# Designs tried in a protein design chat: miniprotein binders against tRNA-splicing endonuclease (endA). Part 8

Target 1, 353 residues: tRNA-splicing endonuclease (endA), of Methanosarcina mazei (q8pzi1)
Amino acid sequence: MNLLKTQLKGDRVLAGKEAVAELYKTGYFGRPKDDGLELSLVEAAYLQSRGKLDIELEGKLLGFRAFFEQASLRQQNFELKYIVYKDLKERGYYVQPSAADFRVYPRGSHPGKSAAKIFVHVLSERQPLSVKLLQESVASAENVHKQFILAVVDEESDLTFYEIKSASPKGEMPEPFPAVKADATFLEDRVIAWDAEASGALYSRGFYGKMLDPERLQLSLVESLYLFSRGVIVVRDRKGKIFSFDEFVEKASEIEGSFLRKYSAYKALRDSGHVVKTGFKFGTHFRVYRKVESIEKIPHSEYLVNVIPEDYEFRLPVMSGAVRLANSVRKRMLFAVEKGEEVEYLDIGRVKM

## First folded at step 21 (miniprotein)

Design j61 (from j54 with L12M K42R)
Fold by OpenDDE base, fold request of step 22:
Structure j61 (fold): chain B 353 residues (1-353), chain A 81 residues (1-81)
Amino acid sequence: as target 1 above (353 residues)
Amino acid sequence: SPEIEEEIRKLMKEIEDLAKRAKELGDPMAARLVRYLAMIIREFLERLMYTGDEFLLELAKQFIKRLEQRVKRLEQRAEEG
């Protein structure tokens, strides 16, 4: 088979009319432009590695090494994009370059048969991932009914794929709390409710806290503020003075530096009908249940939730660890992003491509 | 009581006004705290609309007054700075 003669120009490889028939119509490589075919640098490198292209720069034939070096100089993250592109092609996907790195067609489909259903964005594990940019990318994909996949390349050039979705979790609890009232005391790092009947109801029907004994309920700081804000408990200091909400929030924020953010997510989850418990044993802020019938029959939680600020930057190894943990226990990892006093959710799950 | 409901509606308006004033505060962290406190107090007032608990209504008034004083102090600092 005669090698197709092509030319490197800027950040593209230009091929003649013959390439349209041989590469585009059969393999769906490149984009027809004028009487020829325009290839991305990644497509050109792949085709060169397969012995299909001769690539010239200023009249000199470039070997694979020389072309790869030139492409790396001309396109940011070219090496990473090539690794991902090659892997996806070897897995039997049709892949087209796009503004979001790649558009991927479902297995057994190709351009013209169906629309691309997947956007793939490529990152190194060493690169920070802005939550804001991630949310924008996910929203853009969802607006056109596509999946957003993050392809992470590690230091050994191994690939891990993550599907990232917008989430609006809904619970099925009929009541957030029982119609009771109790006095409570803020101690060092927790609150105790003293009324036996109210404590029992909050524990058994509301699924709040942990009983200290048959008469007394221990509440976390977020549970306490939530119940206090609903008039279910009145929180006092150790001297019997009632806390104002500002005094409570200030003291709680001294104990937990991200208290308000954590509280915002807790409130949003409870108000949306969930049971919310600490995720400490799972290395997360919360474990979340859609429905709990009884304290004796607590199901496995469906969600783990980490709460992050709006300006958060993911460290990919940390994100990977959290997602892996959630998946290992058959849970979904949700990131609750603070947006003012509200919360938006991202669902991040590892996928096999 | 219709009287209690009217008082709660008045307090709800006051807390919304404080939340709006918080957006104009020059210190982002102070503004954030005021907005969260306003949200918490709003939730408290919303619950009071259903319960009519007079004791908790008096607490709500005290909490709003404290927040008003905080906002006023922050506004004064922003004008002096």
Scores: ipSAE 0.731, ipTM 0.929, lowest interface PAE 0.6, mean pLDDT 92
Fold by ESMFold2, fold request of step 22:
Structure j61 (fold): chain B 353 residues (1-353), chain A 81 residues (1-81)
Amino acid sequence: as target 1 above (353 residues)
Amino acid sequence: SPEIEEEIRKLMKEIEDLAKRAKELGDPMAARLVRYLAMIIREFLERLMYTGDEFLLELAKQFIKRLEQRVKRLEQRAEEG
């Protein structure tokens, strides 16, 4: 059979009515338009590479190189999208290009059989990823019950796929803190609770802080503010004066970068029934437990959490490292995005297509 | 006590008003700090509603006064241009 003749026009490739039967009806390439077929540039390049069509520009036949160069000039990220498109097609997926990069059908399905279940967004490892735009894309996909996948193309054109979804983690701790009261002192960079009985209860039943000795409890700054804000402790300076909250926040912020942002996530996680501890050993702000029953028998934490501002831009190698580490210790990686004084969560995990 | 509960409700309204006043200023970082402090004081007051601790109630009044002074200072800066 003679190859289908097509025309490059703008950022599309136009084919006649015979292409509808030969490409759309059999392989679901392109979009019917008028009595013909409109192909995206990645579809056209793929089909040309497999010998299924010829592409002309103003009467001149374009070889693969010439077309590829034209496509790159006409569409942002064309080569990245082509790499991902080709990979997914070779794995056996039906893939339809769209404004959200790709709509992808489950294995064993196609457009004539079911709806697409997956949105795939394509990005280079060198490009920043806006958290705000990511949240909007994830919400858009979830509003229509679709999975959102980020396809990251590294500098050697290897692909890594991430599933990104919103999360609402809920813990199972019966109370946010035991019914105790204690005086605490904010020393130079540490907060110590002095009452032996209250300290023991906060540690063994609330899972706050770390005992310095059998009678004294050292609290992190976010733990201290949480307990202070709930009237469980009163925090004094080294001269015995009771801190106001503005004074506490000022001093804590001098010691810890992003203190209030960290606190918003700490508060939200504790309020929703979790035990929250430092994630320093994992390079994260927090490690988070759904439930802890005893200090002597601590389960594995379920989440690692980093807190980020609403206008954050991911550096993809950094994101990849955090997700990889969490997976290596069998935890989910959550990013708590600051929204006013509250947080919204993104669950980011590596997946295989 | 009904008297303590009514006083706490009045104080919570004051905090809400202070946060709204700060939001109307042209300094988003200062407004953010006021909103966080208002949230923290609100949690403090909510616990006091349950416990009725009069010592902590007097502390809350002091904390709110400090927040009010901060908002007034921000309003004076905005008025100067």
Scores: ipSAE 0.771, ipTM 0.939, lowest interface PAE 0.9, mean pLDDT 91
Fold by ESMFold2, fold request of step 22:
Parts: C-alpha cells; structure tokens; sequence
Structure j61 (fold): chain B 353 residues (1-353), chain A 81 residues (1-81)
C-alpha cells in the first residue's frame, strides 16, 4: 500500500517496474516499457487524485495543483482530456490514451481480452470542428473496424458524446421519374410545368413539385434541373427560348444560395432511389424519403440532410442543434459533404456512453 | 439508332476532354462551375443515348458549344495572366 514514486519527464510520467504489477496488470494503466511503466499525463493525474502515486519533478514532489498546471503546459487540451478520461473511467470503461486521444474498450472488455473498439476524440464546445479532419478521422477508424465517437466538453464541463459514421443511404423507389415529357417555364423564382397529363404523372408517380392547380405543376429549382438534365422537361424563359444549362444554373444561383452544392446532394439522393423534398420546416436543406408509394399517404421521411462544402468547419452548438432537432422528429441527421461534383455523407447522432 | 449513338459517343468524348482542360485552369471557382456543367451535360447525353431524341441531340450540341466557349475564355485568361 506504499505510494508509488514516479517522475515527470517531458509529456510522460515514469514509474518503476513495480508499477507494472500494481497499475498495469490490475487496471491496464499506462504502457509497459523496458524496466518500468510509462503513464500519460491524464492517467497520472487520475491516479494521483485517487492517492495511488506521488509525482516528482527534478527531485521535488508535486501536489495535484502543481502537477495539473505542469500537465496543462505540456499537453494541448489537457484539461478537456482529463475531464473525458475521468468520466469514462468512472463509467467503468478501460481507456488507453493514444495519438487519437483515447482508445476505448467496450463494456465487459479490456486489453487482455480484446482489442479496443472505439476511438474517442475530445473537443471543447468552443473549438471549431473541421469536416475534412473529421472525415479523415472517421475513415481511419472505419478502416480498422472501430467506432468513432466525438466527446464534446461544454462550458460547464458536462459531456456530450456523438457517434459519427460514413453513410451510403439507399432508397427503394423503383424508378427515378415517370416516362413523360413536358415543357416548363422558369418564371421569377420557380419553374412551372404546363401539361396536365405530364404534371400529374410527375407529381403522383415521381413525387416532384406541388400542383399549382389541377393541371399545372410548380417545381423547385433543384427538381427542375434534375428533370431538365434527364430530358424529362425542357425549361424555357418567358419568351419561349430554351435555357442552356449554364444559363439555368446562373439564374438559379442568383435566386438560391449554394445552388450547385445543394443540387449535387439532390441528384445523388434521387439517383440512389430516394424521394427528396425541402427540409425548410426542419431548418435543413432536404427531408428525404426511402420510399413513397402514394401521394395520398406520405410516410414520415427518414433523413434530414444538410449540404456543406468540403472545407466546412462546424460550430459545435450548431451541429448539436441540428442533430437534436432530427432526433426530436425521429429522423437521422446526415451531412452531405461536397466532393467535386458528388457528395459523401456523415451520419451524426447523439449517443450515451 | 447506330448513327445517333456514334454521334453521342463523340460528344461524350468532347465533354471528357473539356472536363480535363477545366481541371488545368488557374481559377478554381470557375473550373468548379465548368466541371458541374460537364457533369450535367454528360447526364443529358447518357439519357439521350437511351432515348435517341434528335431534337434534344441538337440542344446537346448547343450546350457543349457554350461550354467549349467558356473553357476557351478561361484558358485564354490563364495564358495572359
């Protein structure tokens, strides 16, 4: 029961060979080295706070405050990492600090039984979250078949955990659009298809647009470009001249911000068999249906989708709000990340550890 | 018909060439617009291969000509800059 004496060196805390038996073999703290045990700073702080070891720096004992202040200077985000480490340990997880912040074992498992299955990355709610770095982290975890979790520490040091996964949503619509052709006109800020039979088919079988009256269909700009690009409609100006695609895109972009980025997600979702409608009432770009069989009975949509540029940086309160809203209406929150002319999806959801 | 399919294959190669030239442009935002337009026209041509609509084939030629003009203007600006 004598306290282990350890030494702060650089960004590590070093203990003798006796610590391997007392800390590693019993609790899997630290990493065994040639003739001792090497502890991360968060492990050392945790063990010190529980009275398990003493820490010296150049022959002087450091109390908890002095050590904590030293660790803060030696490791970026030390305080945040300590808060998350302590919380996970107190929940009963085995946790190994690493370059990917933490490797975490599932409940009922430990290093002697299985490999860690979870990577946890730690951020403050005030720190921006790069989508590019997030995609790389998620891909790295998935390449080795591990779950990726973001631990967010808020201004009151409470924790919120998000599971983040790549996604490849697939719909079940049998066809992308009915076999019809129609002329349409691009008016002030919307497109109208005039032919009653084609409009009815697009609406009732393709689930495009909204009937303006019994015979005419109003289409959104992304719906219009999708159908135009497939030769299903021809879009004319007020004088009857057919738009070129560059003219259409230019006019649509003047009316709707981020038009091409939104279109890339719209196209990808429709091409993969979904019905895609505006998500305006949910504060998102789209609400997305896996399948719609009848206009008379519209099911609940499965996904809410926001489209973001490749260089996007989340503000975490904004991300949290979008995820919470989707959950409150029993939908999944997808972020479609623009990649050239295509998209890649991130599925972000709140989880409890 | 075989003759329409051959012409569409040639137009598809033209779009591929324009997209490659756009990748080499010195204005990333303008190049992005060209790549989107090339994708949209490619989708139009792919559907046209299936339908064989001669009216839409003539429209596709007009769309490609406009894209080619845009790429040429961008290339000229890059050479002058």
Amino acid sequence: as target 1 above (353 residues)
Amino acid sequence: SPEIEEEIRKLMKEIEDLAKRAKELGDPMAARLVRYLAMIIREFLERLMYTGDEFLLELAKQFIKRLEQRVKRLEQRAEEG
Scores: ipSAE 0.743, ipTM 0.929, lowest interface PAE 1.1, mean pLDDT 91
Fold by ESMFold2, fold request of step 22:
Structure j61 (fold): chain B 353 residues (1-353), chain A 81 residues (1-81)
Amino acid sequence: as target 1 above (353 residues)
Amino acid sequence: SPEIEEEIRKLMKEIEDLAKRAKELGDPMAARLVRYLAMIIREFLERLMYTGDEFLLELAKQFIKRLEQRVKRLEQRAEEG
């Protein structure tokens, strides 16, 4: 009948005690404060658009346009947050604005029934996304057992949702490498292992490299360093001198940009029981298998992996493309974030709300 | 053998000390390289604890000597600014 009168103040909208009964107790809008109700700007805009309240600023009634313009001036990303808030509310979710943008209840739940289980962060497709801040946000959500979702708003205001999780991928290979020893040569841009028996074992049981012929194995640079660092192979230069690790790394780095970062992920994946091969045909550093039992029956790989520095900033169209490609070939997209000499993983996938 | 195992533990401590010295360098890229090399040599030494391969142990000593020389050169550059 009569619309609730509210007051715009700062980046909040204040309502009297009648709003607690009409808005909070029936729909869980806002937060009770003193005798009244404190609404976020997106909640206020949503409720105004549905004819549930009037908003005043210094005694003057604001129409929707005037309020929307004021809200935009008072809160960064207001328009984006409103688009996401409205969409989630209209899908039937209970949504509570918070410092981490939104706390969201799963379908069939609400504040009186359980705690919110989903954190949603809102970005424009045009805004950069710091990997370091993303890792911190995901860790914060996971520390309290919440799902973390990124809501991306494109230039036409269409929404795409991504679930982002920390990951600790574990493979099922029984051993990291067969018990063999081989001599190898670092030629111009690749390494060849010469011993026929060791090469066969590395290929058919360890799934390293590619046989050049029935007796000789061609190894990638990351495969070579891994095996060399475990004493499985000894790597010589073209004059027969055994490489030191610094000499190997220097030569490999001249050939492959970001060699050590790539190696950190290769090492971590192999150490955790995976088979790791180039992901070149997918535009990634690696394609990764949880288990390969036989060279004659190679299963589908489970993951695509890209390795990124800890100070990386995603461009969201690039991230979207990588995630879409992985999904199109039914693989998970992992981003291995270099942390010192080790890696931490983010699993990024598209999700439907 | 106990003698080889004790020598490997001593070498591991040397690597730890070199990695710690690298963290005090003012050249982030050079320090990063040293930390990676220290990790690689540590993995090599850890494998040697199980194999006892004396040939590879002598190589490890050479690798550590090269790393120490690198750290000393980097420390001199950091002191010069």
Scores: ipSAE 0.768, ipTM 0.938, lowest interface PAE 1.0, mean pLDDT 91

Design j61 (from j54 with L12M K42R)
Fold by OpenDDE base, fold request of step 22:
Structure j61 (fold): chain B 353 residues (1-353), chain A 81 residues (1-81)
Amino acid sequence: as target 1 above (353 residues)
Amino acid sequence: SPEIEEEIRKLMKEIEDLAKRAKELGDPMAARLVRYLAMIIREFLERLMYTGDEFLLELAKQFIKRLEQRVKRLEQRAEEG
């Protein structure tokens, strides 16, 4: 097979008219431009590795090494993008360059047969990932009915793919709390409700807290504020003085530095019809249930929720660990992103490509 | 009681005004706290519309007064700085 003569120009490789027939029409490589074909650097490197291209720079023929080095100088994260591109191609996908690094066609489809369904963004595991930028990228993909896939390249050049989705979780609980009222005392790190009937109702029908004994209910700080804000409990100090909400929030924030953020997510989840319990044993803020019928028959929680600030930067190993843990127990990992007094959710799941 | 409902509506307006004033506070953390407290008190008032609990209504008035005092202190600090 005659090698196609091409030229490296800027961040592209330019091929002649013959390349349109040989590469674009058959393999869907590059884009037609003028009377020729414009290849991305990753496409060109792939095709060169397959013995399809001669690539020249200023009249000098570049071998694979020399081209790869030049491409790395011309495009940020070129080597990572190439690794991902090559892997996807070897998996039998048609892949085209996009603003999100790549657009990927479903197996058995190609450009012109169907739309690309997947955007793939490439990152090193060492790179921080802004939650804001991630949300924008996910929203952009969803707006055009595409999946957003994060391709993470580790230090050994192994690939892990994550699908990231916007989520609006809805629960099925008919009411967030029973129509009861109880006095409660703020102790050290939790609140105790003292009324036996109200405690029993909050526990068995509301699925709040844990019974200390048959008459007394232990509540977490977020549960307590939620119930207090709804007039279900009146929270007192150990001297019998009723807390104001400011005094409660201040004291709770001294105990838990991210209390308000946790509370925002807790509130949003309860208000959306969920049962919310601590995720401590899973290394997360919450474990979340869509529906609980009985305290004796608590189902497996569907979600783990970690609450993060709006300006959060993901450390990919930490994110990976959280997702892996959630998946190992057949749960989805949701990140609740604080936005003002509200939360937005990202669903992050490992996918096999 | 219609009187209780009217009082609650008045308090809801006061909370809304405090929440608006919080947006202009120079300290982001203090402003955040005020907004959260305003939200919590609003939810408390919303529940009071259903229950008509006079004891809790008096608590709501106290909570709003405390929040107002907090906002005033923060506004004064922002003007002095």
Scores: ipSAE 0.723, ipTM 0.928, lowest interface PAE 0.6, mean pLDDT 92
Fold by OpenDDE base, fold request of step 22:
Structure j61 (fold): chain B 353 residues (1-353), chain A 81 residues (1-81)
Amino acid sequence: as target 1 above (353 residues)
Amino acid sequence: SPEIEEEIRKLMKEIEDLAKRAKELGDPMAARLVRYLAMIIREFLERLMYTGDEFLLELAKQFIKRLEQRVKRLEQRAEEG
C-alpha cells in the first residue's frame, strides 16, 4: 500500500490531493484546504499508527515516536486528545476535530449522512474546570442542538465520559408550606418551633425539619429562614427577642460559611415546587423530591444538589465521586450555581460511549 | 386593607432603592449581603400583601430601617477609605 506523503507544518499535517480521495471521502479525516487535505495532529498520529501516512518535517521522515513528540510540543494536551480520539474511533464513532476538541457522530452515522450530535471536550483529571467556562460550553452546544460530553483522562489513561446539560428542575408540590404560624427559638445550630399544631403541620404537610418530640419541630437554618421570610415562623433568641433578618443571616453565616448560597438554592428549589431535605448522608447539600404525598411514604429523592459559587472550579476527582455516588443510588447530581441571588443548574451524569 | 397595601408598596420601593445603592458599595461581600437581605425582606413584604398582618408589617419596617442603617454605614466607610 502506498503511504501518503505528508508534511508537518505548524500544528497541522498537510497532505496532497490524493489524500482527499483516500482519507476524506472514505474516512472523513481532515479538512480539504487549497488543493490538498489538512489533518489535525491527532488525526495524523492515528493514521500514522495505522500505517497510512509518511510524515516529514523539513525533509526528514518522522517515525511515530518522533512525530508524537513533535505534536506534543506543538499542541497543548495532544497526548490526552489522542487517547480520547483513539478510544472514540475504536468504539466505532466518526470523529472530527472542532473548537470543542471533537465533534462526534452517532454510531452508524458519518459526515454527509447526518450532523454531528456530540461535542467532546478533553481534560486531565488534574486540570481544574471552571464552572463558568463549562456553562458557556454547554450553552453553546445546546444552542446548536448538540450534547456536551466531558472526556476525563485519569493518571492511568483510563477514560470517563460525563454528559453535562442545563437543567431547570420543576417540582409538583401545590404549596410550599401550610398556612400556619409558630413561634420559634434559635438555639445553637438549629431552630425549634414550639407550637404543637403548627409543628405537626409543618412536618407532616410541609415536610420541614424533624420532630424533636410529638410537640416540637427542629428546623435547619435554611428551612428556618425560608419559613421566617414567609411569615410562617417568628424566630426569637433564647431571651425572647425577635431576630431581624440581618441578625439571623449573620448568626447563620457564622455557623455555616456558605449559608446565603445554600439558602439561595434551597429557596429556588422550594419555590419551584420541590421538597428539599438535607443531603448529608449522600455527601451533598440537599436531596430533592419532585413530589411527596405523605411523611410516612417518602419516595426516593430524584436529585442530589450541591451548591457552588459562580467562580467555582471543579476538582474532577471530587466531581466524579459525587456523580458516582448519585448514580449508585439512582439519582442525578445537580450543581446549583449561584448567579447573583438566583441559581442555575447543571446536570452532570456519567455516560457510556 | 388598602392602607396596608399602600404602605407595603412604599416599603417595597424603599427596599429596591437600598438594593440599588448596594451596587455602589466598594466591598463586594457587603454589597452581596445587602442584596440578599433586600431580597428576603421583599419576599416578606410580598407575603404580607396576602396576610395583612399588622404585627409582621411593623417587623418589616424595623428590618428595613436596620438595613438602611447598614447601607449608610457602608457608604460612609467607602467614602472614608
Scores: ipSAE 0.726, ipTM 0.927, lowest interface PAE 0.6, mean pLDDT 92

